# Designs tried in a protein design chat: VHH binders against o26223. Part 6

Target 1, 191 residues: o26223
Amino acid sequence: MKLLWTSQHIKVTVHIDGKVSKMDVLEAIKTRRSIRKYQDREVPEELIDKILDAAMCGPSAVDERPWHFIVVRNREMLEKIPEVHPYGAMVKDAPVAIIVCCDSSLEKIPGFWVQDCSIASQNILLAAHSLGLGAVWTGVYPLEDRVEGIRRLFSIPEHVIPFSVIPLGYPAENPGTRDLFDPDRIHLEKW

## First folded at step 14 (VHH)

Design P16
Fold by ESMFold2, fold request of step 16:
Structure P16 (fold): chain B 191 residues (1-191), chain A 124 residues (1-124)
Amino acid sequence: as target 1 above (191 residues)
Amino acid sequence: QVQLQESGGGLVQPGGSLRLSCAASGFKFSRYWMSWVRQAPGEGREWVSSISWKGGWTYYADSVKGRFTIARDNVKNTLYLLMDSLKSDDTAVYYCAKHIYSSKPKTQDEFDYWGQGTQVTVSS
């Protein structure tokens, strides 16, 4: 009778509010908005697992996969992030945050880790949205004060570069969908 | 330094009611989930109830559902447990506990600070 709560069944299917996730990928991309206000509702660990699985599905330069992720659920640590990351004030209001990092020892092509970690970060945002969560990408790299502050706070070694901090939670705001398509940004054959 | 001070315990007859209070200081109380945990004589600690930091989500052990109500006052930095229809099984020391995480607790290691406890005795 404990079959559904075992890790074997939890990893296969996550039933959120009695429903399997059904969001179309184009809908997720178009409707995802930066969410900076969160309910005080728990975010289950299994949703974070699904989000990180999605993060690691991204392509990377020559398959270097330089990313590492720090999952921050400790309230004291979440409260401290804005002290070293001033535009991350909403992080203290989230039940959890993910720090996307580059391990430079995994680079195979110098300098492409920024694209690699950007892809992982965006996948986190989309996966969170598809699961009914809200998130926002707060920039760390390339701002040196933020990089060093986050590195110090989480004991990140010098060869590992914190790239982004992504707070997540069930949304407490609904900013709506924007129509951002601009045909003037599209150039056929030449600039 | 975090301090949690429980009060409101005492001797009560079966079927009676008590209200426990926990005064919190030394941390930003309104930023943390809080719980009540109890320990009956000769037993381990048993989770009783939890409340989210805004109070929007409350959780109860099966043994107390429908009889106990957890509440918080973020202005007074106080956690409450309203206990109704008390039974002899409810006899215990009741502790308030500060969560490390914003989640329903799975183990006692998810609390970083505990109060001294207040004794509740249900005796006929």
Scores: ipSAE 0.489, ipTM 0.806, lowest interface PAE 2.7, mean pLDDT 90
Fold by OpenDDE, look of step 15:
Order: C-alpha cells, then structure tokens, then sequence
Structure P16 (fold): chain B 191 residues (1-191), chain A 124 residues (1-124)
C-alpha cells in the first residue's frame, strides 16, 4: 500500500544501515525518562522510521492494529500545538512530534483501542530512548478539548481519535533515573 | 507579513571577502532554521548554508565549506554569511530563506519565504 503522503507528509525512508542500539530492553525501560528539553539538532528521518516501526510492533486486541501516526516536522504546526494542548508547551521546542491516533473503523472490540494506542505510544518512548533521543508522552485522549483541538489543527476525520502527542529530539536535559519498584504493590495469589 | 531583506553584496576581487546580512521581520525569527541559497546567471538555485534556530548547528555545501561561515543574531533578527576567499564561481544572487522544518534542507520546497536577494560579483 503506497502511503500517498500528501505534499506535507515526510516520506519515511527506512535506511537499514543505522547502528542498531545496543541498549538492553530492561535498561531502556528502567532508564527512560520524560524529556522536555531538546537540542536545536535535527532528528534524522531514519530514526523516526525505526521508532514508527517499533510503534507498530506492539500487540493489539484481536490484532486490530487501529493506530495511525502523524509525523509533524512543520515548525509552524509544532508552534500551534501548545495552543490547544496546555501541557504540551515543550512540543514547540522539539524538531519533530508524533501524534498517535486511533481509526475507530479498524476497531474490532470496543474500548480496547486505548490499550492498543497506549502500547504504541510507550514503544515510541522506549525506541526513542534506545536511539539516544528524548521524548515525553503528552496525553490528548480522553480530554475532549484536547481531542478536538488536535483534530481541528490537523484536520483529522471524525472517526479518527487523536490519542497522544509525543515530541522528540536530542535531549538537552538529564533528569537521572528513578527507582520506582514498590514491593507493597505486589500481592501473592490474593489481595 | 514575513519579510526577509538581504544586504552586503557587491563587487569584489578574487580572494576578497564579503559579509552578507539578512534582516528578518514578521515572524519569530529565533524559532526557525535559516538558510542561504544562491543563483548564478543561467544556473538553478544552489543551497549554500543552513543554521539551526539556536545557532548550535551549521551546514555548508561542499563548494563553500571552509570559506563561508553562517551565523545569526536572534536579538537583532539577523542572519549573516561571512564569505572569505571568494572565487569567480561564487558570483551569484544570494538569497536568505526561512525553513519550514527544523532540519537541513533537502529541496527548495522546504523554504516558505525568500528575500529579494543581493548580488555578489567576484571579478578581477
């Protein structure tokens, strides 16, 4: 299926020759942090391709794979996102953002798309981190004002639901790692 | 309205130096990457150099690498091109251009605004 990217769509060319990240999956999970400050450095298209590939590798309910992705590199559009997303201020400082969406027409079981898109969003964050990029999950759904704001801004059809906005860039901060393990949250056999 | 105005062009001998300026207005200058593009007589437009919105990253065409320096002053909303060791082949109209994206340009379509250009002539 030739993704007919209209004139504003960046053709993602997957260059195979990119250095495979040597980061272990557990390392990626444990060391990932939300990054909200970015360098004025471009993000290569190859890295975005790898991130999107990872985003599509997650499981989905009955393999419905309802996700769509809008890759936003247009600076003017990035600058406008905070106008409709009050907690998306960092988006305007990133060289690129990915908007994760659900196509409701692809949903096979009602309601599981939230889990599907969450998995895709998390994979974006982990992949970005493993590739040396910083990212942050900015929630859109289920807040109606944000959903409609992003919908209008990007002319998203009514049957497609914007779920998250994820800015990406080379990190300009290092928040450090956190130990979030809590044994009190683990129950054996019964609560 | 977005405006870009180039200045500093002129006639110079081979081996000479020039400093071009581009005054920007009508947009948040510090939020956009900027480029210089030139067009020689009878030739197409040639990308010369680009600079990131904070000035931390610069890019040059091979033809000008080591001779030209791109810079910006975000307080003055001004883009600069320092041209040293000028050659006859550097003769062109030089344009400043505003980026659509935060990356090195791949095509001329990645610019949304252009200046009127300034003439640079290198001749003995």
Amino acid sequence: as target 1 above (191 residues)
Amino acid sequence: QVQLQESGGGLVQPGGSLRLSCAASGFKFSRYWMSWVRQAPGEGREWVSSISWKGGWTYYADSVKGRFTIARDNVKNTLYLLMDSLKSDDTAVYYCAKHIYSSKPKTQDEFDYWGQGTQVTVSS
Scores: ipSAE 0.878, ipTM 0.937, lowest interface PAE 0.4, mean pLDDT 92
Fold by ESMFold2, fold request of step 16:
Structure P16 (fold): chain B 191 residues (1-191), chain A 124 residues (1-124)
Amino acid sequence: as target 1 above (191 residues)
Amino acid sequence: QVQLQESGGGLVQPGGSLRLSCAASGFKFSRYWMSWVRQAPGEGREWVSSISWKGGWTYYADSVKGRFTIARDNVKNTLYLLMDSLKSDDTAVYYCAKHIYSSKPKTQDEFDYWGQGTQVTVSS
């Protein structure tokens, strides 16, 4: 029997090699680096689902959870992002990007959505790292030209604010870890 | 505008070999996954093989695995299919197809541009 639209099935064994071991949360936080170079390896939808699940676990002001996420896999669209977001040049090199947005109609306490979406964005970075992916937060808000450009490119409604664009993929670089602890930044009882 | 032009098809005996080429223009070829898809007479289109945009990942349908090799030259903007140990049921029109996504295709809707095809006939 010939199968119409037959494909080489992605065997679980090929992706079993990417099965991650559990990482201590402090280790994940300390070893996560911004990754701007990616392999041309596909990122499975399952991993994106896990990352977005983690993103939505973040706290928010009065539990308002104002976040929405746009998953961008269309290569043509990824290539266009740097045209409206020049400091997001590495986005064109990623197989997938996540746009973190605020739906202002979900705000319960005005003005705290920036903190809320920042928490979701950082959770995306940590979850990606724990799954063996590299990612980087590229800022959109509060820069008006970037906000408008991304809104137009992805048909984002006026009441929704694009906050960040996070390209991700299997890393093609290893910038190494940093030792950034600085006791002089710690103030006891007062400044 | 996007143009994909296949060449290298022809008539060959069973057990023979062919090398197909697909010349690409009108887009940044080195930024896209590419595939070969074939259509036998009276049948639907069948995915044959895919290659990632840097060439690091290749995939094959079970029916051609071990006999066909997909390759690309991102300097010459050319996709290749090296076909060896050809069988009569490899007879088809072979199309070069451009991916929308950076992933192994699940349906033919994941290709936005197709070439006109090149005929491969395996006959004794």
Scores: ipSAE 0.536, ipTM 0.831, lowest interface PAE 2.6, mean pLDDT 90
Fold by OpenDDE, fold request of step 16:
Structure P16 (fold): chain B 191 residues (1-191), chain A 124 residues (1-124)
Amino acid sequence: as target 1 above (191 residues)
Amino acid sequence: QVQLQESGGGLVQPGGSLRLSCAASGFKFSRYWMSWVRQAPGEGREWVSSISWKGGWTYYADSVKGRFTIARDNVKNTLYLLMDSLKSDDTAVYYCAKHIYSSKPKTQDEFDYWGQGTQVTVSS
């Protein structure tokens, strides 16, 4: 019995009526897209707080929680980020960005911080989307030039490693939904 | 060097109208939110109005809401304040101010540059 996956077009009716419709977790995951165009609209501090709360709710290796977050709202600083991040052009168009960092002094097992910060970054994206914001993950680590560029720009200590830059704003684009399910990537019991 | 220069102030009768302009230079004007702030004699600075960098969002103090209109021309690097139905209480020096953040200002510390101001006097 070939389960005909009927692509139910979940019409995410973004009700513009200011009521943040509660999005379920699966909907958030499936409908999230990278957003690189933003409205000239402010992002309330309350939403950033909720996003940061979500960012800290992910698991970490041995519960090390090595993440730190730099919230950037200064327009001059946002304009400078693309100078050290060649794929960060959209950051200057966002009203706010979050820089996810690792404090290496908090790391208990070397190397797992990448997973920890990735989880935090993804939670930021999902939370933002569920709140009606657009965001995109721009990778910093492990590219040395980007790491050092962001470090210098924000005077980040040597023991702290910038991992990602995530601009956020109300979306000014709608890329649509993608079906990313690939059964060929699923192996049962063995390769 | 960042420069903000206000103009258009003057003497007007109650119920009259004025149009203020602020010419901006020395920075990418279209990339910053802008505000008007006024200071009456013997009083502190009062926020009047703000506009987003693209002009899609505007904010007004309750005292001027429905009477004043903030606008901008990013091609001309100019901020405007259209003032209608002027009252004696609108008498003040009006300043244009550059935002540090892309948001409605909460405090005066959220501005990094100010103009010299233009005098508006509303008197019968």
Scores: ipSAE 0.888, ipTM 0.944, lowest interface PAE 0.4, mean pLDDT 93
Fold by ESMFold2, look of step 15:
Structure P16 (fold): chain B 191 residues (1-191), chain A 124 residues (1-124)
Amino acid sequence: as target 1 above (191 residues)
Amino acid sequence: QVQLQESGGGLVQPGGSLRLSCAASGFKFSRYWMSWVRQAPGEGREWVSSISWKGGWTYYADSVKGRFTIARDNVKNTLYLLMDSLKSDDTAVYYCAKHIYSSKPKTQDEFDYWGQGTQVTVSS
């Protein structure tokens, strides 16, 4: 079959494997690692949709759901992120990144948007991991220079606060799992 | 100044072979996926093949699978298309195209720069 391109979409429908990865939730939490090296392999749009669906499943303060997400696939934009976010150098090597933002006009309880966006960000990491992807949370907020740099680069309005930049892709590294359980951090009944 | 310059086209008999080259300059070639796209007389542009920026992933239209091979040399900033078992249906102008995204293209709008093309003619 011949795929003819005009200014419209490709006519043929391409079926990707829609298999849902079965990973126990505790396994996902225990085995997720920050991944900073990615294959130059495409991340299908379907997987990004699943990850963002998971991001929006998180609880939020009084159900305020203040989050917005910017999906960045443009290579030139990904290459520019380190210019305003130097600890996000690996972002240029990812096929896609998600910017987690707070729309402050949706706040119902002042200041809890940080927790809300942290929950959404962690859900992105876990969902990506469960789908065979690697990701890392790079901090933007509360570092003022990073916040303004990302806002400027992506034309984010003043009432919207960029919180995190999360590059993701199929992993090109395996840092292994950790055993981080520490009983001394557990206090019964009081400190 | 992004420049993509194709070469290696020509006249060939059915069953013959050609190697197309695309010399790239004015951008960081090794940071972008690249494609070959062709246009037969009186038709729209048809995607032929794509290659990821490190060359680890290659993709082909069904019409050319098993006959064409895409490759890249990131030291020489050159994209290649090795064309074997050519058919009259392969007659077209072949373009080198630079991707905006790290993905298989859905439309021709996903390329921001194109070469001028090189003619491939497979005589019957």
Scores: ipSAE 0.473, ipTM 0.808, lowest interface PAE 3.0, mean pLDDT 90
Fold by OpenDDE, fold request of step 16:
Structure P16 (fold): chain B 191 residues (1-191), chain A 124 residues (1-124)
Amino acid sequence: as target 1 above (191 residues)
Amino acid sequence: QVQLQESGGGLVQPGGSLRLSCAASGFKFSRYWMSWVRQAPGEGREWVSSISWKGGWTYYADSVKGRFTIARDNVKNTLYLLMDSLKSDDTAVYYCAKHIYSSKPKTQDEFDYWGQGTQVTVSS
């Protein structure tokens, strides 16, 4: 699998069943879907590394880069996540999850960490999709019960805020593509 | 309490066949990858085979490829190892092991529970 970075297009070459598939950035964005069903197939560490690399390539406010990532592969821990995250039921069916966190001590401007971690989370989703994996963003912050639940479960220090839990795996569903373009949401010069 | 109990071992002639079973209890068996690991006399533990939690993926050591088949019955909470074309070098205690991760194991530290083992002896 080669990530070809061209000056014009981000292309990912994915080897699926011996075939190389290429997905450009626009295709990845347009065709990405939330995937909540996964195969009982392992996810190679190399793919997770690529995903994490992509997660760290997003912009952040004044380049503060406040994000941290917990990679969870322990099956017992994956099974426990739904206990503190009621809408994270699919996490227990994934072979791996990434927890995106903010280290508040890295903030330079208060409040922008939410945007920074959101960008990182979205990059995880796009990278996963481009690599032939399925993923879904399960929100943790700003719901206090979920934040504290994940904090306790993973012994996250007080100055670090869990933001999202993203299960990953080879997809066992195909939701299809959606056309989400709405011209009524576009305003020229003025509202 | 997690329990793994192996059975089906015995004495067989070279070229013979055996079927090992591992009865699992005390945990959600269908949610974990499982492996067979063996230990020959005077040798360390050797990974033999692994199976995914749904049984869709199987892995084998090169020494047993084409001869052994790993399977599972999640309804019966049982892991199996079908051993064909047995060789003298297959003589060992065979252990059932529970995975910590949903992947092919790299080290023995990736198992959190073991059975007591069942003896397999291949001899003329």
Scores: ipSAE 0.889, ipTM 0.945, lowest interface PAE 0.4, mean pLDDT 92

